# Ledger of designs, part 4: VHH binders against q9p4d8

Target 1, 280 residues: q9p4d8
Amino acid sequence: MDFMKPETVLDLGNIRDALVRMEDTIIFNFIERSQFYASPSVYKVNQFPIPNFDGSFLDWLLSQHERIHSQVRRYDAPDEVPFFPNVLEKTFLPKINYPSVLASYADEINVNKEILKIYTSEIVPGIAAGSGEQEDNLGSCAMADIECLQSLSRRIHFGRFVAEAKFISEGDKIVDLIKKRDVEGIEALITNAEVEKRILDRLLEKGRAYGTDPTLKFTQHIQSKVKPEVIVKIYKDFVIPLTKKVEVDYLLRRLEDEEDDDATQKSGGYVDRFLSSGLY

## First folded at step 16 (VHH)

Design h5
Fold by ESMFold2, look of step 18:
Order: C-alpha cells, then sequence, then structure tokens
Structure h5 (fold): chain B 280 residues (1-280), chain A 121 residues (1-121)
C-alpha cells in the first residue's frame, strides 16, 4: 500500500494483503524469540543500573529505539504506533505530509501499554525455550522482544484501518450505535465468530508447517520449537481481543470527524469520502 | 443461505471482451460491498476489484486497471465485471465474493462456484 495515495490504503485487497503479511511476520518473530530463555531479568523494573531511568531493560532499550526511529520519520507513517510516545523527537529528515486516511484522533488510539504488559507476562513464557536466564544473550533477547512487540503493535493497531472500512461500509447502522454510545452493540457489529475461526485455523496450519520442517525459513543450524497451539492461543486470547478493543475505541469517536462538510458521505465509498475531504 | 452464481464466462480470443455477471440471493445484496477475484490454473486467489454497496468503485488491482470495469445493479441483485483487451494471462476461474469486515479482518466470506474464462493461447 502507498500511504501517499489514499485510494490504495483503504483498498480492501491491500488491507487483507497487509494483514496476511503481518501474520507471517509475527510468526517469524515468535520463532526468533523462541531461541532464548524467558530471561525474567530483562523485564524486571530496575534490575540493571541504567542511569536516569526507572523501568526494565526492555523498557529502556525499546524507548531508545523509538527515540532514534522517530528521528528518521518512522512514527510519521499512519500505520506505526509508538510504545513510548513521550520519547519521540523531531525528525531531521524532510517531513512527509501524508494525506488523511484515518480519523484525526487515530494516533490517540493506542493500546501498546496493554500489549507490552501481556507480552512480558503471557507471551514470553509461552514461546521461550525455557524458564531460565541467558546472561550472555540479554541484548539479543531484548532485540528479539522489540521485533515481536513492534509486529504485534502494527497488527493490532491495523484494526483502525479495518474499523474505518467498516464505518464507510455500514453507513447509518453504525452511526446510530455510535450516537447511542452502545459499546456492546459496536463490539457485536465488528465481531464475526466464523471470521475469527478462519484466522485461528490459518495460524494453526502455518504453525504446523514451520514446526514440522525447521529448515523452510531458516538455515540448517537454527531450530524452532514454538508449538502451533501456542500461536493460536496468543491470537485468540490477546491479539484478536485487543484488535477489537482498538476498533471499538476508534469507532466510538468516529463522528467527531463528521462535524465538517463530510456528513453526506456517511454510507458512501472510500473515494467519495476523500473527495469530500479535499483529498486527491 | 447466501448464494452467489457467476455467469458469462467462455472462450475468447486475445484482445476480446467478456462481461461477467454475479447474481446474489439469500442476503440483502444492497447492504454489502462486493469483490471480483480470480484463480488461474495452479495459482492462488488474485483480488481484482471491489465496489461499495452504494455502487461507487473502491479500487482495481494494477493488473486489470483500465481494462476491467466493476459495476452493480442493486435492483437486480447483480454484480458485473466488464473485461476488455483480454490476454492469455487472464485465463482463470472468476469468482464474485462478498466482503465481511469483522474481528480486525477483511474476509471474503462467500463466493460462488465461479465461471471459467479462457483466452486462447
Amino acid sequence: as target 1 above (280 residues)
Amino acid sequence: QVQLVETGGGLVQPGGSLRLSCTASGFTFSDYDMNWVRQAPGKGLEWLSSIYSSGSTISYADSVKGRFTISRDNAKNTLYLQMNSLQPDDTAVYFCARIEYSSGWVEFDYWGQGTQVTVSS
């Protein structure tokens, strides 16, 4: 997808292709993280003497990566959401003026605090090679953690794009639910048990493929032991519910952007909405 | 029971045209966005074009942009694909598909048996 061309961003084929690719990236990152022990010292607050910092080694390392990445415009992109928004810095590269695709408040829809908590308490123990420490691999372990966290964040917050597509498609029905602030009604509207089953079945198949042929994605010297059922459980218990939370939070505020001249486009197409907003 | 029935396929020479139809039943057609997708021999599904329930076009895949036109007639519960300038690489089974935007996913939750399009090779 090209974020400089709004017609490509809410293209349903492009959205689905992105979701499939993010799924593959998450599985790959889990396999890479599974090479390390749980290493609970990485996640203990103030375990290491980091100057002028209160938090875990992972917190520090991730925040420093985000500070650097912000300087090269990573968090200017509509699909990137930071774990530590308060450490971001001004870019020294020429700014990119992305056309508005999502609602104006989209960057305020951020569940990364919850993702980080669930990752360290539930996901790491489920995918780690063992429960011990690897003192000589702490940096490599935390770098693998960053890749996992960033891919989970991207996938979960991509729910904002799905929610926007749902809003445009549903028209008056979803507007009524938002006006009533009917959280349960919105959640029901964006939930489909058969779709969720298809997601989980696909993950099981992918996890089995990697688990039965360790050389497909890796050199002959690297092995993964991530059980496919663990991947499925992480999606079922955390990724899907957090994505739905992102969707509900996004939709509840969606009418805030309809206080301008776009009111006639509530049930219209993607192109109609952007033409009304003055986009290409 | 959702049913989608594609018609209009057949054999055509390179450079020719076909118009595919997809007749929908078992749901309120005018409430749903719709797709055309195809599957060439030995290949996976390829998305081609999407159209909003209102009849406004969402987009086209680069491979068919300018040659194919998606449209719909909500009064007749029918989705159309006008295909011009057909080439042998367009040979495939063509499906219409219903779009479901749920649970953080975009899914093609129903499609029919498909209609064969063969461009002579």
Scores: ipSAE 0.380, ipTM 0.691, lowest interface PAE 2.5, mean pLDDT 84
Fold by OpenDDE, look of step 18:
Structure h5 (fold): chain B 280 residues (1-280), chain A 121 residues (1-121)
Amino acid sequence: as target 1 above (280 residues)
Amino acid sequence: QVQLVETGGGLVQPGGSLRLSCTASGFTFSDYDMNWVRQAPGKGLEWLSSIYSSGSTISYADSVKGRFTISRDNAKNTLYLQMNSLQPDDTAVYFCARIEYSSGWVEFDYWGQGTQVTVSS
């Protein structure tokens, strides 16, 4: 997706392509993470004596990554959402002025805290090679985690773009729901059970395809690095719900920008009326 | 049952024009965003154009921008693709596809059988 071409960002084909690509990325990242044990120590607060830092090894490493990435404009991109926004630094690269495609408040929608929590507590145990510690690979483990987390974050927050597209598509129907603050109605509107099932089925197939050594196809013991069913479960139980949350949160506020525009137009009309009334 | 039926394909010379039609049935056509996609031999699916349910929002892939025009007639439950300045690279099976939104995904949930377009001298 080219965010420098705002007119193309909400193209349905482009959105779909981006989503499909993100699926692949996430699956691959899970596979990479599956090489390592669960390594609970990586996620324990103050397990290691990290200088001037209070938190887990993962938190520290992720924050450092984001610090570095921020300097190269990663988080200037509209589809990137940091886990640690407080550590971001200014870029030394020429600034890219991305045109705004999403609503003005889009950057305020952030579910990374939930993602991080779910990732460490639920996702890692499901995809790890084992439940134990692997002291010699703590760094590698954490690096793989970061890739997983960033890809998940991007995917989940991409729901904002989908929500915007849906808003444009639905028109009055969704506006009415928003005005009523009907969360359940909005959720229902953005959910199609049949399509969801298809997506999950696709994920299952991808999991099978990507996780299997083709050389083992001839062996009776096709060992998947990550169980495809686990991938599906992760999407069903966590990715989809969090994405919906992002969409709903985005949509509930979608009329705020319009109200401001109307207010500015109304205020401009008053100024014009004041200027026209010659009371100067 | 949801059905999409594409028509209008055929053989055309380079620089020629074709108009494709997609007739929809089994659902409220006006409520859905519609798309044209194509698949060339040995290639993946390529998105070409979309038109939102409102009809006011239209988009094109760069490959067809300026040459193709998407339109819809809700009263006739028909989607159109006017293709001008056709090139050999436009040779493909063209599909009409309905889009559905779900859980943060945009997906083509229904497709037609497609119509063959061949551009050859």
Scores: ipSAE 0.772, ipTM 0.904, lowest interface PAE 0.6, mean pLDDT 91

## First folded at step 18 (VHH)

Design i4
Fold by OpenDDE, look of step 19:
Structure i4 (fold): chain B 280 residues (1-280), chain A 121 residues (1-121)
Amino acid sequence: as target 1 above (280 residues)
Amino acid sequence: QVQLVETGGGLVQPGGSLRLSCTASGFTFSDYDMNWVRQAPGKGLEWLSSIYSSGSTISYADSVKGRFTISRDNAKNTLYLQMNSLQPDDTAVYFCARIEYSSGWIEFDYWGQGTQVTVSS
């Protein structure tokens, strides 16, 4: 997806392609993480004496990654959402001014805390090579975790783009629901059980297919494959619900920009800009 | 039952034109965003164009922009693809696909059997 071409960002084909790619990435990352034990010590607060830091080893390492990534403009991208926004630094690279595609408040939609919590408590136990500690692989474990977390975060928060597309697609129907603050109605509108089932079935197939890859990023003594059923369960129980939450949260506020535009007499709401920008 | 039937494919010379049609049945056609996709031999699925339910929002892949035109007639439950300036690399099976949104996904939940388009001298 090319965010410098705002007229293409909300193309349905592009969105779908991005989603499929993210799905693959997540599955591969789970497989990579499955090489390592659950390693609870990585997630325990102050388990290790990390200088000038209060938190878990994962928290620290993830925050450091985001610090570095911020300096190379990762979080200038509209589809990236940091877990630790307070540690982000300015980039030394030339600034990229991405055009706004999503609503002005899109960056405020952040469920990373929930993602992190669910990841450590529910996802890791399901995908790890085994229970318990693996002291010699703490670093590798945490690195794999970061890849998982970042890919999950990107996918889940990508619901904002899907929500925006849906908003454009539905028009007055969704506007009415938003005005009424009908959360259940919105959730129902953005959910299709049959499609969900197909998605999960596809994930199962992908899990089976990708799990056979003998080439792993990390060389470890203990290697395990993620069960395809576990992948499906993770999506069903956590990824899908959190994505819906992101969509609902985004949609509930979707009229704020339009109200502001009306108030400021600025030419055309977001929708109008979208439509007028030739995104048809 | 949801059904999509593509027609209008055939053999055409380079530079020629074709108009594809997709007839929808089994659902409220006007409520859905529709797409054209294609699959060339040995290649993956390629998205070509989308038209929203209202018909006011249209998008094209770069590969077909300026040459192809998507349209719909809700009264006839029909989706169209006007293809101009066809090239050999446009040779593919063309599919009409319905879009459905669910749980943060955009999917082609239904598509037809496709219609073959062959561009050759």
Scores: ipSAE 0.831, ipTM 0.923, lowest interface PAE 0.5, mean pLDDT 91
Fold by ESMFold2, look of step 19:
Structure i4 (fold): chain B 280 residues (1-280), chain A 121 residues (1-121)
Amino acid sequence: as target 1 above (280 residues)
Amino acid sequence: QVQLVETGGGLVQPGGSLRLSCTASGFTFSDYDMNWVRQAPGKGLEWLSSIYSSGSTISYADSVKGRFTISRDNAKNTLYLQMNSLQPDDTAVYFCARIEYSSGWIEFDYWGQGTQVTVSS
């Protein structure tokens, strides 16, 4: 997928491949985080004497990463969504002008506060090696947390790309639902129970495969570090519902970007109109 | 039960043409976007082209753009792939697949058994 080439973003094979990679990254990051104890001090507000900062150690560390990354254009990319938008700074590098691939308001669709809350309260306790503290590993633990959070954010907010593809695909039916502000109808349109089951079944199989590292001598007994069923439950209870929330929020506003007539019209995606207009 | 059946494969010389068909049953074909993929011997799947339920084309892979044309006939529940200027690298099993968008995911949820295309002299 090349965001400088909008036609590659519309290729459903490219979108599917990106989703597969994001899923693999999340599973890997959960396994990496699972080597640490829960270490609740990492998440406790003002537990450590960080100068000029009010928040947890994780909040501080993640915000500093985002500040530095913004200076090298990370958050100029269409698929990157910050946890701390207020700490972003102007880039040192020449500006990149990405063609529009999502609606103009896409950056306003941001559930990272909810992701952070669920991550610290539900996901960490579910995947940690044990309860308690590892005082000599708090920095490494928080670095693993950052990887988990950023991969979760990318996957969940990639729902905006899938929603855009669905918008283009559905034509007049989804336009009517948006005009009626039919939230339940939109949610039903983006949900298929058989596909959801396939997502969860695939996660279960991947979790089992990652647990059987072929370079390790011990089989099955070593595989109990993070249980595949926990990964599936996290997806079912948190990742999938938050992704749907992102999709619904994105779709409800999608007609704000349509530049034409009061009459009901066939949907035209941002990338589709970009390509058909001949402007690049 | 959802079924997809590919036909139209065969042996063809380099530079030749073939038209593949995929007949769908067990679902409302006109409600679904559709896809052609192929798998060459010893290689992974290659996504070739997708088409909207309405009949307009979504995309072509760079490897086939300008040579292949995807189309559909919703009245006949049939997906087509017109393949022109075939070369030895096009030798593969060709599959049609149904596209479903759900829960922040794009799934190719049903596949045919495939049809063999062999391009050799």
Scores: ipSAE 0.590, ipTM 0.815, lowest interface PAE 1.5, mean pLDDT 85

## First folded at step 21 (VHH)

Design o1
Fold by OpenDDE, look of step 22:
Structure o1 (fold): chain B 280 residues (1-280), chain A 121 residues (1-121)
Amino acid sequence: as target 1 above (280 residues)
Amino acid sequence: QVQLVETGGGLVQPGGSLRLSCTASGFTFSDYDMNWVRQAPGKGLEWLSSIYSSGSTISYADSVKGRFTISRDNAKNTLYLQMNSLQPDDTAVYFCARIEYSSGYIEFDYWGQGTQVTVSS
């Protein structure tokens, strides 16, 4: 997707294609992560004596990645959301002025804390090669985790674009729900059970297809493949619900920008009327 | 039952024009975003154009931009694709597809049987 072409960002075909590609990326990253043991020590707070840092090895490594990535404008992109926004640095590259496609508050929507928690507690145990520690691969494990986390974050927060498209599509119906702050109504509006089932079926098929081609690079040990059913379960139990949360959170605030525009127009109209009335 | 029926395909010479129609039934047509997609022999599905339910938001793939025009008549439950300046590479089966939003996805949940368009001298 080209964010420098704002007229194409909300193209329904482009959004769909992007989402499908993100499925592939996530599945691939899960497969890569499956080469390594669960390695609970990577996720345990202060398990290792990291200088000037309070947190887990994963937290530290991920934050360092984001620090570097921020300097190359990664998080200037509308579809990227950091896990550690407090460590981001200014870029030394020329600034890219992306046109605004999403609402002004879109960058405030961040569910990465929940993603990280679910990933370490639920997803890793489901996709890992085995339970327990693998001391010689802690770094590789954490690196694979970062790829998984970043791809999940991108996918889940991409719900903002889907929500924006839905807002445009629904018009008055969704506006009424938003005004009423009807979360359940909004959630119902953005959910189709039949389509959801088809999506999960597609993921199952992809999991089957990708599990047969061990492009697994570096491990001398029997590489366990991720079970396709586990992938489906992860999507059903975590990815989809968190994405819906992002959509709902986005939509609930969607009228904020419209209200501001109306206020400015009304104020401008008042000024124009005032000026035209000769009172000045 | 949701049904989409494409018509208007045929054989045309390079540089020629065709107008495709898609008649919808079994659902409230005006409530749905609609799309045209095509599949050429040996190739995957290609998205061509979208029109939102309101009709005010329209988009085109680069491959057809400036040549194809999507429109809809909600009163007639019909989607149209005007195709001008047709080229041999436009040879494909053309489908109209309905969009459904679900679970953070945008999907083509229904499409028609398709209509064959052949561009040949």
Scores: ipSAE 0.843, ipTM 0.926, lowest interface PAE 0.5, mean pLDDT 91
Fold by ESMFold2, look of step 21:
Structure o1 (fold): chain B 280 residues (1-280), chain A 121 residues (1-121)
Amino acid sequence: as target 1 above (280 residues)
Amino acid sequence: QVQLVETGGGLVQPGGSLRLSCTASGFTFSDYDMNWVRQAPGKGLEWLSSIYSSGSTISYADSVKGRFTISRDNAKNTLYLQMNSLQPDDTAVYFCARIEYSSGYIEFDYWGQGTQVTVSS
């Protein structure tokens, strides 16, 4: 997938392959984080006397990373969504003009605050080595947290690309649902229970495979501390529902990019406009 | 009961042409995006081309752009792949597959049995 080549971004095989590979990254990051205790002090507001900052150690560390990365254009890319938009700074590098693939409001579809809350309250306790503090390696623990958070954010917000593909595919039917603000109807269009089960079964098998993979980055023959069923539960209870929320929120606003007064009468115009713009 | 049946495979010489068909039953064919996929001997799956339910082409893989043409006839519940300028590395089993959008994923939820294409002198 090349974001400078929009035809590769709306290629359904490329989208599918990217999503499947993101599963691998998330599972790997969970296994890396599982080597640390839950370490609640990492997430406690003002636990440490951080100069000129009011928040948790994780909040500080992640916001510093995002500030620096914004200066080198990380958040100009369509698939990167910041946790702390208020700390982003202008780049000193030449600007990249990515072709428009997503709707104009796509950067406003951001559930990272909810991801961060769920991660610290639900995911960390489920994958950590135990309930204690990681006194000797707080920095390493928080760096593993950042990798988890960033991979979760990327996967969940990639739902915007899936939603755009679905919008182009559905034509008039989805336009009617959007006009009616039919959230349940939109959610039904993006949900298939048998396919969802297949996805969760694949995650279970991947979790088992990673637990026996001798080539994990830290040491060979490491056995996973994270039970595969926990990984599946996190996807079922949090990743998939948040992705659907991203998709619904994206779709509900999709008609804002329309040039016609009656989008129902001009549903073919949506497809023609995207095709005539050179996007595939 | 969803069924996809590929036909039209066979032996062709290099530079030749072949047209594959995929007949669908057990679902409303005109509601679904469709794709062609191939698997060469001892290789993984290669996604070739997709087409919208409306009949507009979505994409082609770089390996087949300009040589293959996807199309569909919704009245006949049939998906087609016109393959021109065939070369030995096009030898594979060719499958049609149905595209499903679910839970923030794109999945290929039903497949045919496949049809063998062999390009050899």
Scores: ipSAE 0.548, ipTM 0.799, lowest interface PAE 1.6, mean pLDDT 85

